# VH-VL binders against Arf guanine nucleotide exchange factor sec74 (sec74): the designs that were tried, part 4

Target 1, 130 residues: Arf guanine nucleotide exchange factor sec74 (sec74), of Schizosaccharomyces pombe (q10491r548to677)
Amino acid sequence: KVFKLGILIQNEKVRKDRLLSNREVGVILTSSQLMFFKNVYWISGLLDQLEDFKRSHSFSPCYFSPHLTSLSADYIIPLSDLVAYGDGSRIENELYSFSVKQKNQRTHVFSVTNVDELNDWLVKINFVST

## First folded at step 16 (VH-VL; from u6 with heavy chain A107T)

Design v3
Fold by ESMFold2 at other seeds, look of step 18:
Structure v3 (fold): chain C 130 residues (1-130), chain A 121 residues (1-121), chain B 112 residues (1-112)
Amino acid sequence: as target 1 above (130 residues)
Amino acid sequence: QITLKESGPTLVKPTQTLTLTCTFSGFSLSTSGVGVGWIRQPPGKALEWLANIYWNDDKHYSPSLKSRLTITKDTSKNQVVLTITNVDPVDTATYYCAKDSYPYSDTFDIWGQGTLVTVSS
Amino acid sequence: DIVMTQSPLSLPVTPGEPASISCRSSQSLLHFNDYNYLYWYLQKPGQSPQLLIYLGSDRASGVPDRFSGSGSGTDFTLKISRVEAEDVGVYYCMQGTHWPYTFGQGTKLEIK
């Protein structure tokens, strides 16, 4: 089951004097894992499909093309191995950041442009990881 | 200008608890992303990572030693403390503390002089 | 734990000649952000280790440009284009992509 999908900004600080990784990353939250995609074309297409469904005002189920189970993630973090947290502070370029800490690998930092979207990611990640 | 210095006992008996203090200057653990790590080197042997602590109190331990290690910090004193319980002669080593900026790429860019700890009866 | 394997373990050199040290990891060090968290340290006799190279190829402050790092994934190399007598010591690679951080066994560079 998919709990949330979207495009995040990866703005990890790799050097002392600046943020170096301002790449867009597709992210899907399932019941057991976070899935990450370097090529955001497919995620953008899924978001467009979801927006079209919302505008249709249909009472039918929303189906995606391609099927979400057919997607091949570039990186996967099991929810049992992570903690997500953020302070809600705005950073440069009107971004709001949160961190995904993983037991066996370096922490990832992601941003969104909307504080409500930030909080929705955190709430949903922490909810399904319980 | 950045310096770290290790302090603690030179001799410790088996089964005792070893407490090492890293005192540093030229940086602060109030700075986001900054941390301090501990590394040891038995005489004539390779370096071995022990533990890290970061500004936000995030902690990581060597899995093989985790049950015996405790790392803490005092940001106002610019100190990090490593405690190793139930020591034995294999814990004889030179112990180093080093600056680590975990979100940064300059892991262990500045090291202390090291302190030799001998564990013997 | 990620095993870091260095080669050679002993490296006798004549001053003025090049040297090369290999470091291999048991798993890829390439993070999702496309950086390899691979480090090279030099421990001169009687001294603490000093950082030479970070992120696989970036020289630390004050390190001469005769030192260079290269590689990605699992295979990494430190090169010294022209060895000087002051370069004597033990060279360690370390990985920082995965917890726990792990070091190689060391490569002792010595004068023939």
Scores: ipSAE 0.300, ipTM 0.772, lowest interface PAE 4.0, mean pLDDT 84
Fold by ESMFold2, look of step 18:
Structure v3 (fold): chain C 130 residues (1-130), chain A 121 residues (1-121), chain B 112 residues (1-112)
Amino acid sequence: as target 1 above (130 residues)
Amino acid sequence: QITLKESGPTLVKPTQTLTLTCTFSGFSLSTSGVGVGWIRQPPGKALEWLANIYWNDDKHYSPSLKSRLTITKDTSKNQVVLTITNVDPVDTATYYCAKDSYPYSDTFDIWGQGTLVTVSS
Amino acid sequence: DIVMTQSPLSLPVTPGEPASISCRSSQSLLHFNDYNYLYWYLQKPGQSPQLLIYLGSDRASGVPDRFSGSGSGTDFTLKISRVEAEDVGVYYCMQGTHWPYTFGQGTKLEIK
C-alpha cells in the first residue's frame, strides 16, 4: 500500500525578501494518497521498515505493520489530484527540488540532498498517480 | 518599471470570439515563478478572476468559464492572450491583466489600466 | 469554489476615525506551509485595483502603516486606524490558497 516514505525539506519562496525556513516534513506515498506530517519523530519506530522499502526501488507496494494509514496525517493530497515535476538540477544549498502540483490548492515545493532520491520520488509519485 | 497594458476590441457582437492581449514590460515569463492573470469587472460589479498562465506554461481557468476560455503566452513578445468564445452581453466588463508572482506570493501586485469590452447588438 | 464574504458592503466613515472590514472564507485559507493566501485590494474611483495587503497581514510597498491586516484560517480583518480622504474606494479581499482564486463582493468605503 506504501510505495515510498521519507523526510523531505519544505522549501518555498513565499516572500520576495525571505526564504521559507528549511523545515523537515514526513511524507508517505500510498497507492491513493500523498500524506504529510509536520512532526517527523515517529520515523524512528519505522526506520528498519523504511530501509527495506528504499532498497527495493520497486513499484510494488510496501506493506507496513501496523497499517500506516492509521497515522494522523497533517495534510493529504489524493493522487488523482496531483502531479510531481522537477528537472533534477541543484539549487541553492546543494538541494534538489521538485514541485507537487495539485488541482485545488497551491503547489508544494520540496527538496532532497541527493539526485537519486529526487528521481526516485518523481518516478514513484508519477507512476502511482497514473 | 513593471507595466502591463490590455488591448483588444471595445465592441463585440454576441456569439463572436473576444481576443484580448496583455503586453507587458519590466519582467519576463522566462523567469521562474512568474505568471500573468486575467480579471474582469462588469460595470458596477465585483472583480471576477478568469485565468492565469505561468512561466512553465501551467494554466488555470475559472471553472464556470473554462469551456470558453483559452490563455496562451508568447514569452519573446512579452504577451499573454486571452480568448473568450461565444460571448454574450453578460461578458460586458472591464478586463484587466495583472502580474502574478507565484513563488513571491505578491499575487496580482501590478495591474494594467483595464479595457472596457461591450458585448451588444 | 471558495466563497469569500465581506462585511459591511457599504462603510460610511467620519474622517479621522477608524474603520474595519471583515472577510470570511468558506474554507480555511491556511496552507500546509502555514501561510494564509489572503489579499486585500483597494480600487479607488476610476482606477485599477491596487494591492494593499498580502499573506493576510503584510503591507505591500508604499502602503501607509495605518492599514493593517489580521486573521487566520477563515476570518480576516482589514483595519484602517485613521481614515483619510484618499482611502475612499472599494476594498476587495481575495483568496489564493485554493483554485480557483475568488474575490469578495467588495466593501465601498465613503467619507460621510
Scores: ipSAE 0.347, ipTM 0.777, lowest interface PAE 3.5, mean pLDDT 84

## First folded at step 18 (VH-VL)

Design x3 (from v3 with heavy chain P103R)
Fold by ESMFold2, look of step 18:
Structure x3 (fold): chain C 130 residues (1-130), chain A 121 residues (1-121), chain B 112 residues (1-112)
Amino acid sequence: as target 1 above (130 residues)
Amino acid sequence: QITLKESGPTLVKPTQTLTLTCTFSGFSLSTSGVGVGWIRQPPGKALEWLANIYWNDDKHYSPSLKSRLTITKDTSKNQVVLTITNVDPVDTATYYCAKDSYRYSDTFDIWGQGTLVTVSS
Amino acid sequence: DIVMTQSPLSLPVTPGEPASISCRSSQSLLHFNDYNYLYWYLQKPGQSPQLLIYLGSDRASGVPDRFSGSGSGTDFTLKISRVEAEDVGVYYCMQGTHWPYTFGQGTKLEIK
């Protein structure tokens, strides 16, 4: 089961002489794992399908093409191995960031443009991971 | 301008608890992405990482020593404290604290001078 | 734990000549964000370590241009294009991609 999908900004401040290193990354939250995709084209297609469904005012369930179980992620974090937290700070260009701590790897930092979206990611990740 | 300094006993007996304090200036643990770590070096041997603590009180410990280590901070005093319980002669080392500029990726960019702790009865 | 293996462990060098130190990790240090969290430190005799290189190839502030880092994944190299007397000491690599952080054994650079 998919709890949330979207495109996040991976924007760790990697070097002191640069503001942020930014890259879009596709993210799917399932019941057991957080899946990451460097090629966001197909996630944009899924989001477009969802938007088309909303504009049609259909009461039928939204169906995705391709089927979500056929997707191959570039990186996967099992929910048993992670904790998500935010500092609530707004950064440059109205971005809000949160961190995903992984048991055996360096923390990942992601941002969104909307604080409500930030909180929705945090709530859903922490709910499913606990 | 940024400095760290280790303080604590120079001689400790086996089975006692070793408490080391890192006092720093020029930065604060209220700053997002900042932390302090502890590293030790037995005489004539390589560096060994022990523990880190971050601004949000997130903590990481060396797995082999985790049951004996406790790291805490006092942000208002600019201090980080490392406690090692039940010490033995293998814990004889120079102990360093160092700044972890985690969000800038230059980990342990500034180190204290180190303090030699000898464990002997 | 990620094992960091340095070679050589002892490196005598004639002043003015180049030097090269290898560091190999037991697992890839390439993070999902495409950075390698690989660090080089120099510990001069009787002193605390000092950061030379971070992210595999970036020089820390105040580090001379004769120092350069390269490599990705599991194989990393520190090069000194022309060794000077002040470069004497023990060089450590460290990885910060995975917990726990781990150091190499050290490479002692000394003047012949």
Scores: ipSAE 0.414, ipTM 0.804, lowest interface PAE 2.9, mean pLDDT 85
Fold by ESMFold2 at other seeds, look of step 19:
Structure x3 (fold): chain C 130 residues (1-130), chain A 121 residues (1-121), chain B 112 residues (1-112)
Amino acid sequence: as target 1 above (130 residues)
Amino acid sequence: QITLKESGPTLVKPTQTLTLTCTFSGFSLSTSGVGVGWIRQPPGKALEWLANIYWNDDKHYSPSLKSRLTITKDTSKNQVVLTITNVDPVDTATYYCAKDSYRYSDTFDIWGQGTLVTVSS
Amino acid sequence: DIVMTQSPLSLPVTPGEPASISCRSSQSLLHFNDYNYLYWYLQKPGQSPQLLIYLGSDRASGVPDRFSGSGSGTDFTLKISRVEAEDVGVYYCMQGTHWPYTFGQGTKLEIK
């Protein structure tokens, strides 16, 4: 089951000169995993389908094209191996960031363009991870 | 100027608990993305990472020593404390604390002078 | 745990000559953000370690230009273009992509 999908900005302060590493990544939160996709085109299509479904006021199941079971993630973090948290800081370009800590891997940093979306990601990740 | 300094006993007996304090200045563990780590070096041997603690109280331990290690911090005192239980002569080493600018990728960019701890046989 | 293997373990050099130290990891150090968290430290005789290189190739502040790092994935190299007497000591690589952090066994650079 999918709990949230969207596009995040992967921007990390990796170097001392504070260069921002900006990259759009597609993200799907399921009942057991965060799934990451470097090709965001299909995620944008899924988001458009979801918005069209909500606009129609339908109570029927939302059908995605392509089917979610046909997707191949570029990177997967099991929810059992992660903790997500926000640091509340703004980054240049008015982005809002949060961190995903992995059990055995270095932390990832992601951003969104508004604070409501940031909090929605954190709330949903924390809820599903419990 | 950023400085770190290790303090604690120089001689301990086997089975005792070793407590080491890192006192630092020029930075604070209230700063996002900053941490302090402990590294040791037995005489004539390579560096060995022990533990890290970060501004948000996130902690990591060497898996081989995890059951014996405890790392804590006191942000108001600019101190980090490492405790090693049930020490053995193999724990004889110089112990370093070092700053980890983790978010900016400068891991262990500044080190303390080190303190030699000898565990008697 | 990621094993970091350095070679050579002992490196006698003549002042003014180049030197090269290899570091190999048992797993890729490439993070999803496309950076390698690979570090080089120098421990001069009687001193604490000092950071020379981070992210595989970036020089730390105050490190002379004669030091350079290169490599990606599992194979990394530290080069000294012209060795000076103050470069004597033990060089360590370390990886920070995976927990736990792990060091190489060290390369002792000596003047012959």
Scores: ipSAE 0.430, ipTM 0.800, lowest interface PAE 2.2, mean pLDDT 85
Fold by ESMFold2 at other seeds, look of step 21:
Structure x3 (fold): chain C 130 residues (1-130), chain A 121 residues (1-121), chain B 112 residues (1-112)
Amino acid sequence: as target 1 above (130 residues)
Amino acid sequence: QITLKESGPTLVKPTQTLTLTCTFSGFSLSTSGVGVGWIRQPPGKALEWLANIYWNDDKHYSPSLKSRLTITKDTSKNQVVLTITNVDPVDTATYYCAKDSYRYSDTFDIWGQGTLVTVSS
Amino acid sequence: DIVMTQSPLSLPVTPGEPASISCRSSQSLLHFNDYNYLYWYLQKPGQSPQLLIYLGSDRASGVPDRFSGSGSGTDFTLKISRVEAEDVGVYYCMQGTHWPYTFGQGTKLEIK
């Protein structure tokens, strides 16, 4: 079961003498894992399909294309290995950041454009994670 | 100017607890993305990572030593403390503390001078 | 734990000549953000280690241009284009992509 999907900004400041490395990443939260996609085309398409479905309210059901089980994630973190938390940093252009810590690998930092979306991600990850 | 300095006993008996203090200046553990780590080097041997602590009190320990290690910080005093319980002669080493600029990826960019600790047999 | 294997362990060099040190990790150091958290340190005789290279190829502040790092994934190289007398010491690689952090065994660079 999918609990949330969306596009985050990977904006880690990995080099202190350079501009932030800002990259879009697609993310799907399931009941057991957080899935990450460097190619956001498929996630954007899923979001567009969901928006079209909500607006239309037609007699036909909304199909998701591609089928969610056919997606190939670039990176997966099991929720059993994961802690997500807000780090209090506000990045340029009104971005709100949070960290995804996993047990055996270096922390990932992601951002969204508004605080409500940030809190929704954190709440849902923490809800599913335990 | 960023500096770190290790302090503690130079001689410890087996089974005792070794307590080492890292006192630093020129940066603060109130700064997001900053941490301090401990690394040791037995005489004539390679560097061995022991533990890290970060501004948000996140902690990591060497798995082989984890049951014996405790790392804590006092942000207001610019200090980090490492304790090693039940020491053994194999724990004889020079102990270093070092700054970890974790957010900026230059881990252990500044090191203390080190302190030699000898565990008697 | 990620094993970091350096070669050679001893490296005598003639001043003015290039030097190359290899570091291989037992697992990929490539993070999802496309960076390799691979570090090179130099410990000069009687001194604490000093950071030379981070992220596999970025020079730390004040490190001369004759030092360069390269590689990705599991294979990394530190090169010194023209060795100088002050470059003598033990070179360590370290990985920071995975917990725990782990060091290589060290490579002792000496003038011959």
Scores: ipSAE 0.388, ipTM 0.796, lowest interface PAE 2.8, mean pLDDT 84
Fold by ESMFold2 at other seeds, look of step 18:
Structure x3 (fold): chain C 130 residues (1-130), chain A 121 residues (1-121), chain B 112 residues (1-112)
Amino acid sequence: as target 1 above (130 residues)
Amino acid sequence: QITLKESGPTLVKPTQTLTLTCTFSGFSLSTSGVGVGWIRQPPGKALEWLANIYWNDDKHYSPSLKSRLTITKDTSKNQVVLTITNVDPVDTATYYCAKDSYRYSDTFDIWGQGTLVTVSS
Amino acid sequence: DIVMTQSPLSLPVTPGEPASISCRSSQSLLHFNDYNYLYWYLQKPGQSPQLLIYLGSDRASGVPDRFSGSGSGTDFTLKISRVEAEDVGVYYCMQGTHWPYTFGQGTKLEIK
């Protein structure tokens, strides 16, 4: 049920009287939704399972232990409600950004430090969303 | 310095199509995270958001008017165009365009002067 | 659509006195990124609106310190610590967390 799991950087830029604050967010792409977790410390066990999943480079679902319904996401976007796209710009400090447009809510902006990882997120989100 | 200016007809008959152009300077829609929006204000009434368009051609419309609205841009001319079909006297308003520094959360930080459009037979 | 409700709708003030305007949204404006996309605009008579406050509490460039915004979630307040004659006009709140963007009905601030 999991197509990709990782830690993204959520862009919190306010260009005027505030300094940049780059926050890590855990993200799980399933067959039906994109799940977000503000506290990423619990992901150690999932990260081990993720590394097995990433070795395959497969779009086939992966079953995690514990079952995904046992996890409490801080935020969920159904795949029917989203579009992901790159914005074509490189963000400071070698970050590569993409946007997740959500129906009826302000767009989310995320970054990764590796362009191949960026492209993998975009490809997988858009593939599973079709 | 950043400026926006609305242009179009001042008088339009019911059922006609209203076309408004926002011409701006001091910024470009080639800049990531930047957009332009349209807001109207009937005489003596509150502000009403109509539509936004962004550098990447992403578009959003007011649901109550969506079937009648079209927003487009010409980045090379620094122009955004709003079209409202089948106008009616309730569409009489001052129409503003405004810059949306969306990625940096300064929504509608700079506004045009506005243009009054009257819809009457 | 998110309904934005302002109170009061008319606010007569004496210069030098404080003023406070309330804005309430029908749903939370708190985005997952922890920002409230809540804006305050002032429209002086015969002029275009101008941005005063963004993100609920951040002052736009050139806006005097006497203007401050506060609140989170559904309840927001604009305060003017000491009203000046140049502050007259209609104040609007707007939310930008959800599509479509929606404005409050306005609060007319007048010198009495």
Scores: ipSAE 0.402, ipTM 0.794, lowest interface PAE 2.9, mean pLDDT 85
Fold by ESMFold2 at other seeds, fold request of step 19:
Structure x3 (fold): chain C 130 residues (1-130), chain A 121 residues (1-121), chain B 112 residues (1-112)
Amino acid sequence: as target 1 above (130 residues)
Amino acid sequence: QITLKESGPTLVKPTQTLTLTCTFSGFSLSTSGVGVGWIRQPPGKALEWLANIYWNDDKHYSPSLKSRLTITKDTSKNQVVLTITNVDPVDTATYYCAKDSYRYSDTFDIWGQGTLVTVSS
Amino acid sequence: DIVMTQSPLSLPVTPGEPASISCRSSQSLLHFNDYNYLYWYLQKPGQSPQLLIYLGSDRASGVPDRFSGSGSGTDFTLKISRVEAEDVGVYYCMQGTHWPYTFGQGTKLEIK
C-alpha cells in the first residue's frame, strides 16, 4: 500500500523579491494517493517502521502503528490527478527540487537534500501514477 | 521591456478555423515557470479564459471549448499560436495574449493590446 | 469550474470618495502553500486589462497605495481609498488556484 514516505522541504518562490520559503512537510506515497502532512513529528515513527520492514525482507504485509486509515492528512492528491517532474534547480544549500503538477490545482514545489532521494521520489511517483 | 502582440484575421466566416499568433519580446518560453495564455472578451462582455501553454509544453484549455482549441508554441520565434475550429458569431471577441509568470504568482502580469475578430457571413 | 461572483456590478462614485468591490468564489482559493491565488485587474476604457493585485493582497509593480486587497478563502475585497478620475473602468477578479482559471463578471466603476 505504501511505496515511499519521508519528509520533504516545501520551497517555492511565491514572489520574485522573496527568499525561498522552506518548511518541512511529511509525505506518504500509497498505491493511489500522495498524502501531505504539515506536522511532521508523527512521521518519524512511521519511517522507523518502514525501515524495519525493509530490513526484514519479509513476504508478510507491512502494518503500521498507527494504522494508515487513522492518519489525518492535511492535503491529498489522487495519483490519477498528478504528474511529478524535476526542474533541475539548485539552491545555495544544494537542495534538489521537483514539482507536482495537479489536474485541478496549482503546482506544488518540493525539495530534498540528496539527488538519489530526488530520483527515487520521481521514479516511484511516476511508476505508481500509471 | 516585455511586450506581447496579437495578430490574425479581423473577419472570419462561420465554420472556418481562426488562427491567432502571439508574438512576444523581453522574455523566453525557455525560462522555467513561464507561460503564455489567451483570454477573449466579446463586445461589452466579461473576460473569458481560453488556454495556457508553458515552457515545458504543458497545456490547459477551457473545458467548454477544449474540443475546438489547440495551443502551440515556437520558442525560437517567441510565438504562441491559438487555433479555434468551426467558429460562429458567438466567437466574435477581442482576443488577448498575456504572460503568465506562474512560478512567481504574477498570472497575466503583462497583456497584449488585443485584436478584434468578427465572425460574420 | 469555480464560479467567481462580483458585487456590485455597477459602481458610480464621486471623485475623492472610497470604493469597495466584493468577489466571492464557489470554492476556497487557499492553496496548500497557504496563499490565495486571487487577482484583481483593471480595464480602463479602450485599454487592455492591467494587473492591480495578486495573491489577494499584494500590489503589482507601479500600482498606487490607494488600492488594497484583502480576504481569504472564498471572500475577497478590493478597496480604493480615494477614487480618482483615472480609476474609471471595469474591475475583474480572477482565481488561479484551480484549473480552469475563471473571472468574475466585472464591476464597472464610473464617475457620477
Scores: ipSAE 0.384, ipTM 0.795, lowest interface PAE 2.8, mean pLDDT 85

